VH-VL binders against q9h9l3. Designs and how they scored, part 22

Target 1, 176 residues: q9h9l3
Amino acid sequence: PRKMVAIDCEMVGTGPKGHVSSLARCSIVNYNGDVLYDEYILPPCHIVDYRTRWSGIRKQHMVNATPFKIARGQILKILTGKIVVGHAIHNDFKALQYFHPKSLTRDTSHIPPLNRKADCPENATMSLKHLTKKLLNRDIQVGKSGHSSVEDAQATMELYKLVEVEWEEHLARNPP

## First folded at step 14 (VH-VL)

Design Da1
Fold by OpenDDE, look of step 14:
Structure Da1 (fold): chain C 176 residues (1-176), chain A 120 residues (1-120), chain B 108 residues (1-108)
Amino acid sequence: as target 1 above (176 residues)
Amino acid sequence: EVQLLESGGGLVQTGGSLRLSCAASGFTFSNYAMTWVRQAPGKGLEWVSGISYSGEYTDYADSVKGRFTISRDNSQNTLYLQMNSLRAEDTAVYYCAKVPYYGSGSFDYWGQGTLVTVSS
Amino acid sequence: EIVLTQSPGTLSLSPGERATLSCRASQSVSDNYLAWYQQKPGQAPRLLIYGASNRATGIPDRFSGSGSGTDFTLTISRLEPEDFAVYYCQQRYSSPLTFGQGTKVEIK
């Protein structure tokens, strides 16, 4: 198996007016889509906005949630040394208060060949939902229950796999 | 070695109150969420309540909402369940259980339980 | 709430045989949120499997978990005398946390 994982995080709002995005769930899958990590995470600060419509996070999920510091350690252990695939992944890293090396990061929201394949402008930022529907003929983030970070991570990995060869060659010629 | 020891069970009349305790040892109690699960005689397991590591977040089964209160004293390594307005259907062995960091929401260690009998 | 239905209610087998226990959820449950427990008479439950397929610490290799969506399975490859007990599945995907009604594995 490849040393490649896909990550997706759900965030809740903390701080004044809930404007701070805090990690509340993190899912990591391997190249095959197998779940390596999926936990609810408890932010260090009081949650003001659960953003349930999008995050799928509810108050009850915080009861058994892993404290952020502990979860962060677990997650970083998994990510270290691996190619990390995500969609708009800078948000995930920000929430984790961790930044993976750029040379080992793959952001499916910024891969021109992927957009081209989906008949989208190459330099446009397309949603994970749209790309997944267009290229995988799969509906994600459906319903009112919020997103599934596992589903999103799996979709992200599958999307990347469609352009992996081309993109890895590109990166080899053009290191970030 | 992780140990959980429930106490406080006994016989109580319908409408009465009882307070269960769970003494924890062998791990950093304040770092882990805890839960209560009960089992009526000859029946299956029923989740009752859960509490986060700091005690800030709690959750309850509908069957006990408004009557039971879960709490913890991390300085004493003790989990509590205050049970008010007890009913016959609350008769059960009550277990306290530890929630691991992995597979949160599962219960990796259990006490031996304490019997609560509610008589009409 | 998510209802977990276990089958069969009772499984009668002999030592050395393979046991297959099913747990069906009333709605889709993420794999990582399904656990299995063993309970022997007069004892507290013991965690066997977490995250649908991860063996808890100290659990023998003969125990395995699998499944996804609404259908999950606990398998005991070769029953040992000490494996005759009641087994429960449990979900943490949504509140309230719920258990299956249990499957009793008894000696034939």
Scores: ipSAE 0.632, ipTM 0.857, lowest interface PAE 0.8, mean pLDDT 94
Fold by ESMFold2, fold request of step 15:
Structure Da1 (fold): chain C 176 residues (1-176), chain A 120 residues (1-120), chain B 108 residues (1-108)
Amino acid sequence: as target 1 above (176 residues)
Amino acid sequence: EVQLLESGGGLVQTGGSLRLSCAASGFTFSNYAMTWVRQAPGKGLEWVSGISYSGEYTDYADSVKGRFTISRDNSQNTLYLQMNSLRAEDTAVYYCAKVPYYGSGSFDYWGQGTLVTVSS
Amino acid sequence: EIVLTQSPGTLSLSPGERATLSCRASQSVSDNYLAWYQQKPGQAPRLLIYGASNRATGIPDRFSGSGSGTDFTLTISRLEPEDFAVYYCQQRYSSPLTFGQGTKVEIK
């Protein structure tokens, strides 16, 4: 009965030498893959490295971007009380400056049954691109113009659905 | 109620200058990106320029780069467009518009527009 | 620059009919960063649809948007007298932000 969403974020480099990852885009989809949130976000500190090859973020995207504080408030209202699915989701929560309850968090990079379905070692950390190709027969993150956080969030939800019954039962027996 | 009111339009000769203002009320102006869009008589819409909520980031259509400057004064809730080196093809109604938090890069509230006429 | 080409230029219909307006992009508008606006004579444009398919606040459910990539559609399921206006599509995927040339929906 608890609502489930998937999240994916794109980050840019801030701080010394651009090594700090700051949120610059966030996409949230519901269980059916419908987009609940998708906005460019202006980080609170100066952007040093757009990381465009991976992030897809360019200076022009920042002109109409939502301020970080406002975006964070909107995003957290969507996430509160929900099961949140992501891939390597700790990076997304760190960029949001947010801690989601572990009991409500699902990380497709760390679900052994999902790796098993992909004929991968159960303890391996597999990329979203790899899992999506193997299990959904889809190519995501195509090209070098950056990732689409909408595409990635949708893929993450579809991957979780493949193991949802088994993994939710596992978590009920083994509370995190 | 969100309200946007443009002013500063009028008749000007080619090569002249005008400064447009857009007075904003009914929302926290300093939290929103703003834009200028123009419409030549009998023609469609053309994006002119945009500015981030703090004013740090700006962008311009190629047709106005180097001649127009967008700015804002968040203490006065006012958006500006400084138009220099005006040409006949700049003749249009100029609208200011607000960028919403959802659908960023679209424009949810528009002013009534102010007419700029550039004659030779 | 992404050029948006709307068709038809003019759509002549009667109240109660279904209107289908097309917007084609010169290159893919990834993530469906496409909006639709309505404009009546002497008025500012009104946002109808953002994100290709999401209705803006206060927009009746007879307006719907669809499409992806290069092909986008605005549908008015049952035309009302107030719907006779000019409609513009707009992309925000890349700078400069661009509008289509407009489709006029007029009474037949």
Scores: ipSAE 0.480, ipTM 0.799, lowest interface PAE 2.7, mean pLDDT 91
Fold by ESMFold2, fold request of step 15:
Formats: structure tokens, sequence, C-alpha cells
Structure Da1 (fold): chain C 176 residues (1-176), chain A 120 residues (1-120), chain B 108 residues (1-108)
């Protein structure tokens, strides 16, 4: 069977007016929640907006950060051939400048059985924070100092496990 | 084999200046962040300063901020520490250290250090 | 600033014995941004453990790290003569980067 990992990224603003989201941290955990990768990443473009309130990224984190090209290579080596779980995962792949096969991609923001378990409409896009509180009785992303991508990746994997059997069977019958 | 060689240490009077150099070999210097760490005689390790691979981002310990300047010349594979307004408490062995791509919170290769002695 | 407090200050042991070194952080070091170094007299530090529990390249398996949050441990399962040195923990979770004060492991 294929191995599964969960990914979460933090982004900063680059480009004109800081509107482009560029990768500045990435965390990857395995099925058991063990950390496989967790590094700060220096974008190739000048940082215009650290977005610290949400990203948790500050200038000192960039001093020892891995260059984007190097980090991307390391991350893609981990992701290749695996089922990758994320929350609103298209944003993470966009920041990585990467396309992962849809058949190997799982997005906890778009899984109807997961919404059902949370007593939410099946077609609603629910935040990771909300789903985690409802289904795991855990508070994540506490305060306004920024998110922890390790914490978020771990929560994402735990949420997926709640619906894994049902959703994998659904996808086998309905290939993306 | 990664090698880091510090130079430029010596005896200097309080208020004086020194410039330390760290010659790097055995790796692509311009791809790695670098750090200075010091150790006073008989004492523990103290982080001094760090610099990103391009040189764009720097950070300093409060004890040296405003007096020390870290810099690098990627074309010469050399890290520098300009030390101004030296004080007796700056007396230490100064190490150059390399930051790996991952291994969070670590410095994977160190030079053998250069001694700076600040006298009254 | 995160203060790292190591204990004991000195650990007197014989070759072949197990050494257990403690590092306590003044606040949680999230995501295990903790490293351990060995330093012998007149030499530069050598990286042993990064990410709290991962051995650096070329480090023998008798060295292991564990812990999370505020409490971290370096274990040397069987002391060899070359292991008598000073050991430092270090955090990179928060600026400024800080080291513990060291634990000296000396021959009994």
Amino acid sequence: as target 1 above (176 residues)
Amino acid sequence: EVQLLESGGGLVQTGGSLRLSCAASGFTFSNYAMTWVRQAPGKGLEWVSGISYSGEYTDYADSVKGRFTISRDNSQNTLYLQMNSLRAEDTAVYYCAKVPYYGSGSFDYWGQGTLVTVSS
Amino acid sequence: EIVLTQSPGTLSLSPGERATLSCRASQSVSDNYLAWYQQKPGQAPRLLIYGASNRATGIPDRFSGSGSGTDFTLTISRLEPEDFAVYYCQQRYSSPLTFGQGTKVEIK
C-alpha cells in the first residue's frame, strides 16, 4: 500500500504589494504524526509582507532558512509517489510550484463525510481550526502570533484518519 | 570535506577593532547560512551573529548589536565579522559555523576558532 | 530569550557506564528545535543530535536524544574513553539562539 503524509505550509507576501504567496515554512508528518520535514524557507523573491499574524514568520527566521530551490527539491522527494493530505492543499502546491497527481491528493477542506461528522453542510468549506475543535476536541492556531505548521499538519492527518476508509473507497469508485 | 578556517584574531586594546575572516571550502558556500559563536576562556558557548546565504538577512546577540557587523563575500567563499568598540568581555575564541539545510537548531560544521584578547 | 539549564554540572563516570544528561528550557521549545554538541579541551564543538532526537552524520548509535517541550535528554549508552568531554544543548526556536551552560562528563 501507498504511504501517506500530511503537509502544511506557511506563506509570506512577495511580488507587487505583497500579493503573491510564497513559501516560507513547510512541515510534513507521516501517518503516525512523526515529523519528516520542518524547515523555514527563504523565498527567491524579496519579502514584502511577512504576514506574521497568520504565518508566524519573522525576519529572524529567514537568517537560517533554506533556499527555496533546495527546500523544494527536498520536499518533492518526500512527496513523490505518496498520498498527500492537506487542508486547502492547492495553496500549498501553488507555493511549492508543484503539481501532485489528483489521485494521490486528499484535501480535508473538501471531504463531505468529514463535514458530516462535524455537523456541517457537506458542501461547506470549513477551516482546519473549526474541524479540529469539533472532531478532535483540540484547540489549534491559538492566539494571534501565527500558526504552527507542524501542529496543523498533525491535525490534518488525524482528521483524515476519521474518514479514511470511507473516503478511500469513494475515490476508488469515483477516480478524480 | 567541509572545512572552515578562522583568522584575524589577536590582542587588541579596549575600544579597538578587529576583523575576523572565515575561509570556507568543501561545499558551495553561497548556498548556506553562516554563524559566529564565541567562547570566553573557561566558559560556555555564546551565539554572536548569523547571516543568510545571500547576505540579505542578519541577526545579532544583544551584547554585540551595534558594535559587530557580520558579512560575507560569496565570490571569495569568505565570512567576516567586523568587531568595533571592543570590550574586555569580548575576549573569547571565535568560531565560524555552518548552518545545514535541515537539522533545525544546529550548526553541523565548525572551524577550530581564532582567539581575540581584549586588554585594557 | 529562552534559557537552557543543563544538569548535572559535572558527571563523573567510568568507561562502559551509561550517561544521562538533562537540558531544561525556560519555555517550551516547539517542534523540537534542540541540538546537542560535544566539546573536548582545545577543540571546536561537534554536532551530535539535532531536532532533539536525530543523530548527526557519523555519530555513533550510543548517542541518543529524547524529550520535548521543556525537558530534553542526551543519553550515552556505553561511555567510551573518547566520550569524556563537555556537552552543550542549544535551541534555535527563538532568537537569540542560546546554549546551555554545559555538562562536563569526566572519568571517575
Scores: ipSAE 0.495, ipTM 0.817, lowest interface PAE 2.6, mean pLDDT 90
Fold by ESMFold2, fold request of step 15:
Structure Da1 (fold): chain C 176 residues (1-176), chain A 120 residues (1-120), chain B 108 residues (1-108)
Amino acid sequence: as target 1 above (176 residues)
Amino acid sequence: EVQLLESGGGLVQTGGSLRLSCAASGFTFSNYAMTWVRQAPGKGLEWVSGISYSGEYTDYADSVKGRFTISRDNSQNTLYLQMNSLRAEDTAVYYCAKVPYYGSGSFDYWGQGTLVTVSS
Amino acid sequence: EIVLTQSPGTLSLSPGERATLSCRASQSVSDNYLAWYQQKPGQAPRLLIYGASNRATGIPDRFSGSGSGTDFTLTISRLEPEDFAVYYCQQRYSSPLTFGQGTKVEIK
């Protein structure tokens, strides 16, 4: 079967007033939750707002960060040809300046069977934190030090596994 | 072949200054973050300072903040460590090290080191 | 600052034996930001493991890393003569970057 990975990214504010979201960390895990990629990334333009309370990115993380163009090449090489799972994954692809085939994309923020398991409205967009607590009995994104993209990617993969058989069959019958 | 060659170490009195250099070859120096790590004789490794590939971002261990300054000259493929107000506890072999694109904040290539001895 | 405590301080073993080296962090190292290095006398350190469990390029498969949170392990499945050295763990989770104090693996 086709290899499956989960991705999560953290962004910082660049551009005027820090309103542009630029990639500053990316984590990719395999089906078993093993880390395939986890690096801090230095955006090509000046960082205006680290957004630390959500991103977990601080100035010191940029000291050893990989240049964006190099990181993007490494990340896209890992994603190519694979089923990619994420939460609100369009934001991650936008920060990567990349479009992954919809037939190979899985977004845990938009899977009705997953919401149903959590006793949530099937068309509601639920936070990763909420779904993880409800369905995996785990607390993620704890405290005010920011999110961990490895933790979030691993949680995203585990959530998808709860509905994988049902959702893959649905997509086979209803190709995007 | 990646090569890192430190120089500028030697004997110096307490309160003195030294400037260490690290000559880099075998890779595109300006694409990589760089680091200084030191090791006192018979002791373990201690991270000293790091600098981003462009030089825009720097960080220091608390033990050297305000006394040491890391810098780089990407046109000359050289990393520097300016050490001021030296103390006996700064006596160590100083290594420069390269940060890889994978496992950033770890160090895949190291120089041979240069000895700094601080005496009263 | 995250303090890394390695144990044992010295590990005396024979060639062919399995070596197990421990590294304990003073607080959780989220996202497995743990690396291992080997250092022989008169030489610079050599990167063995990054991300707690990923073998660096050119490192033999007898070296493996494991662990998460506060407890990490380096394992050498069958010691070779060239493996007798000092081993350091290092964390990249937070600044300042810190190393453990080292474990010396010596011939028994």
Scores: ipSAE 0.475, ipTM 0.786, lowest interface PAE 2.7, mean pLDDT 90

Design Da1
Fold by OpenDDE, fold request of step 15:
Structure Da1 (fold): chain C 176 residues (1-176), chain A 120 residues (1-120), chain B 108 residues (1-108)
Amino acid sequence: as target 1 above (176 residues)
Amino acid sequence: EVQLLESGGGLVQTGGSLRLSCAASGFTFSNYAMTWVRQAPGKGLEWVSGISYSGEYTDYADSVKGRFTISRDNSQNTLYLQMNSLRAEDTAVYYCAKVPYYGSGSFDYWGQGTLVTVSS
Amino acid sequence: EIVLTQSPGTLSLSPGERATLSCRASQSVSDNYLAWYQQKPGQAPRLLIYGASNRATGIPDRFSGSGSGTDFTLTISRLEPEDFAVYYCQQRYSSPLTFGQGTKVEIK
């Protein structure tokens, strides 16, 4: 059986008017929720919008941040060969400029059994915050200090574990 | 082998200025953030300032903001600390330190330090 | 700023004994953002632990770090003569970066 990790990234705005989402923090946890990686990351381009309210990223965090190219290499080394669990994970991979194999990707924002368990429409896209509250009775992303990518990654893994057996069986019968 | 060598310390009067240098070798200097940490005689460690690998981002302790300036010359593998308006409480051994890729914001290699004494 | 308070101020032990050092943060700190350093007289500090529980390169396995939230611990399982020194905790969770005031481990 393949090892699983969960990933969550925070992005800042670069480019014209800050419309480009650039990786500024990445957190990876293992199946048990232990942190494998958690670093601030310095985008290659000037940051126009830190999006602090959501990202939690501030200018001071960039002082000791790992350059993007270096961080990307470190992250990819961890992800390679793993089943990667995330929420709306396409955004994380886009920010990483990386494509993980679809057969090894699990997106908790698109798992019908998970939504069913949360009494939500199976084909709806629910937020991580909502699913975490409903299924784990835990509040995440509370306050104005921004998100904790570690907490979000941990929550994502715990949510997936609730439907892991059923979903893995489904995927085995219906490979992506 | 990673080596950091501080220089520029000495005796200076209150209100005076001093520029510290840190010569780095044994690693790709331009790829790593750097920091200054100081230690007053017989006291603990105090973070002073940090600078990103390219020098674009800097940060300072409140105690030195507006008086100290951190900079770097990656072509010369050298870190600098310009200290202006020096005060007696700035008296300390000043260390330059390297920030690792993992655990950024910690300091994995340190110089031996240079002593700055500010007299009244 | 986040204030780190270390205890005890001084720890008197004999070689071979177990040392337990505490670091308490004034605010919750993610466990990945706490480091420990060792400093011997007349020497620069040396990184021991980063991310609360990861040993730095070359650090003996008798050194270990643990903790979460506001309470962190450095443990030396069996003190060696060279381990008598001052130990500092440090947080990188928020600016300004801060150190604890230090714990001196001295020979009994």
Scores: ipSAE 0.764, ipTM 0.889, lowest interface PAE 0.6, mean pLDDT 95
Fold by OpenDDE, fold request of step 15:
Structure Da1 (fold): chain C 176 residues (1-176), chain A 120 residues (1-120), chain B 108 residues (1-108)
Amino acid sequence: as target 1 above (176 residues)
Amino acid sequence: EVQLLESGGGLVQTGGSLRLSCAASGFTFSNYAMTWVRQAPGKGLEWVSGISYSGEYTDYADSVKGRFTISRDNSQNTLYLQMNSLRAEDTAVYYCAKVPYYGSGSFDYWGQGTLVTVSS
Amino acid sequence: EIVLTQSPGTLSLSPGERATLSCRASQSVSDNYLAWYQQKPGQAPRLLIYGASNRATGIPDRFSGSGSGTDFTLTISRLEPEDFAVYYCQQRYSSPLTFGQGTKVEIK
């Protein structure tokens, strides 16, 4: 089996009305939940909307933020060759302007056995917060200070571990 | 070799102004965020201000906000700290420090500092 | 602001002994946002540890960092004569960036 990591990203709004989601923070944890990467990232374009309530990102975080191109290189170096676990991970990869091989990607928002375990419809898209509460009895993304990408990445990994054996077997029989 | 050299320190009266400079060499200055940290005589370290690599983003400690201004000239590889309305409690050795990419918000290289003394 | 409280204020030890320094945050700090510095008399601070547990370049392996949440530790496994100095923790989790008040490691 390949090494496994979990990723979670926070995005801010750029562009004329802040509708472009740009990477502003990225957190990567290993199988045990240890932090491999966690940095604020400076988008190449001017930030119009920090989306602080959700992202937790503030202007002051951009002072020491890693330039996007540099951060992207660092992140890709970590992800290369790994099984990458995320929740609605397409959004993270889009913000990274990178797409990991499908065969090495695990999206906890699209794992029917995980939803089943949480007494949710198998084909529904459930939030990370809901699944974490239901299956791990843990509250994440609480308060108004914004999300913690490290916390979210750790929760994502722990959720996947609940169905890892079953899902990996399924994927082996049904390769993407 | 990374080198940071502060200058501009000295004796100034309360209410006066002073401009510190930090000359950087041994790395691509324009690619890195920079910071000022000060240390009062016999006391600990206090973060003062930070500036992003391009200078677009700045931040300040509440104790200096509205009085100090951090800036940089990337063409001259120089970091600045304009200090206005100086107070006795601003007396300190002022260090400029480099911010790395990995572990950004920590400071991997420091100058030897320049002493600012504010007297009544 | 996040207040970092270091303990003890002074640690008196002999060369060869193990030093354990504590840094407690007033609120939870993400694991990767705590750094440690060493400062010798008349010198500028030197980065020892970043991200709670990563040694900076050139730092001997006798220095190690650990901890999470609100409690962090710097350990010097076997004190060398050159290790007697003041040590500061620092958080980069939120503005303003803050330092602990320092722990002085002095020779007994």
Scores: ipSAE 0.763, ipTM 0.888, lowest interface PAE 0.6, mean pLDDT 95

